# Designs tried in a protein design chat: VH-VL binders against q6l1b1. Part 5

Target 1, 180 residues: q6l1b1
Amino acid sequence: MIKWTEQAEIKLPDDVQATMENNELKIKGKLGEASRIFRDNYVKAYIEGSSVKIATSKNNKYTKGIVGTWYSETKLLIEGVTKGFEYHMKIDFTHFPMRVSVRGDKLIVENFLGEKSPRSAKIVDGCKVSVKGDRITINGIDKRKIGETAANIERATYIRHFDARVFQDGIFLLKGEVNE

## First folded at step 4 (VH-VL)

Design a54 (framework fv_daxdilimab)
Fold by ESMFold2-Fast, scan of step 4:
Structure a54 (fold): chain C 180 residues (1-180), chain A 123 residues (1-123), chain B 110 residues (1-110)
Amino acid sequence: as target 1 above (180 residues)
Amino acid sequence: QVQLQQSGAEVKKPGASVKVSCKASGGTFSSYAISWVRQAPGQGLEWMGWIIPIFGTANYAQKLQGRVTMTIDTSTSTAYMELRSLRSDDTAVYYCARDLGEWELSDYYFDLWGRGTLVTVSS
Amino acid sequence: QSALTQPASVSGSPGQSITISCTGTSSDVGGYNYVSWYQQHPGKAPKLMIYEVSNRPSGVSNRFSGSKSGNTASLTISGLQAEDEADYYCSSYTSSSTLVFGGGTKVTVL
């Protein structure tokens, strides 16, 4: 009874496999497996041949927006499992040398503004964090998880009393992500 | 499983440049930092710098700043260290080393080393 | 001179315990828990023995242990064996966000 009209097609690279079950799109490539839940009453994603296709049962502004979102998310899943993502952050301090290290699933910041108690940031599962000099590198296959990890690190060096004109210390995301 | 394979020995005259290679073999190139460490005959280890393969970001030891360049070719999984304006005191075995173990997060240590490349600088 | 101070040599008999010191400042060994130790046999690349002061990589004998007190880190080799005869180097992270090595210690098994 329901007529579905194809709205978009994303061709899978030869080294990428996709499965769609229980409204979850799983994409597997050389670097690992990542997934997204695609649920809607009027939009569906499915696998046909070597492509992920997105179809609608209604053509309106609402469904057009969802098609665009799922199209973009699918492309990011493919990019993540084939090339991966890398975010770069910079460690800035003025008067108190902060010490940044990775221990287990946390990034530890010591001596932030001279504080004796260390600060910590949760490294989201699936992300790898490296600290070299004043650079922090976050690698992963899931762009959302990398973004969450970067946000956690920025929050670990948040200055609560808004005295930013005196203290510029913190850990900040550098412009752009790098994929090579 | 992964090995770091370095280029062969080099003999150079003072003022020349040398470019040493370090190729990942038996696996994909690590996305983590590759460090370069040198050792003059009968002397200790000296850290030269590091490069992050994915971004190509490098940081060098202060006394080598301006003379050394570290690069990476991800298509061949090969890292390079070029040292310019060679002097006799640059005679050393040059090592590439991975400073992250498999599945571990890095805190400035070298778990996998190349076999070393002897560079001799003499007139 | 190397930035971190190690004794030039240490000797012991098989079965004994020996300790190698690595002394720096509050800007390196004393300021951070990022001390590693490397073993080097003649003509070979260094091998990681200890990282982050006291941790051992898989495959390194539990006869090797690391510790730190103030500005001095120590590598202890218990049950000394002939194969332990080698040069040993300590390394530390610094407040300049660089790495530095000690001068090295030649261990002789008598």
Scores: ipSAE 0.000, ipTM 0.432, lowest interface PAE 16.3, mean pLDDT 82

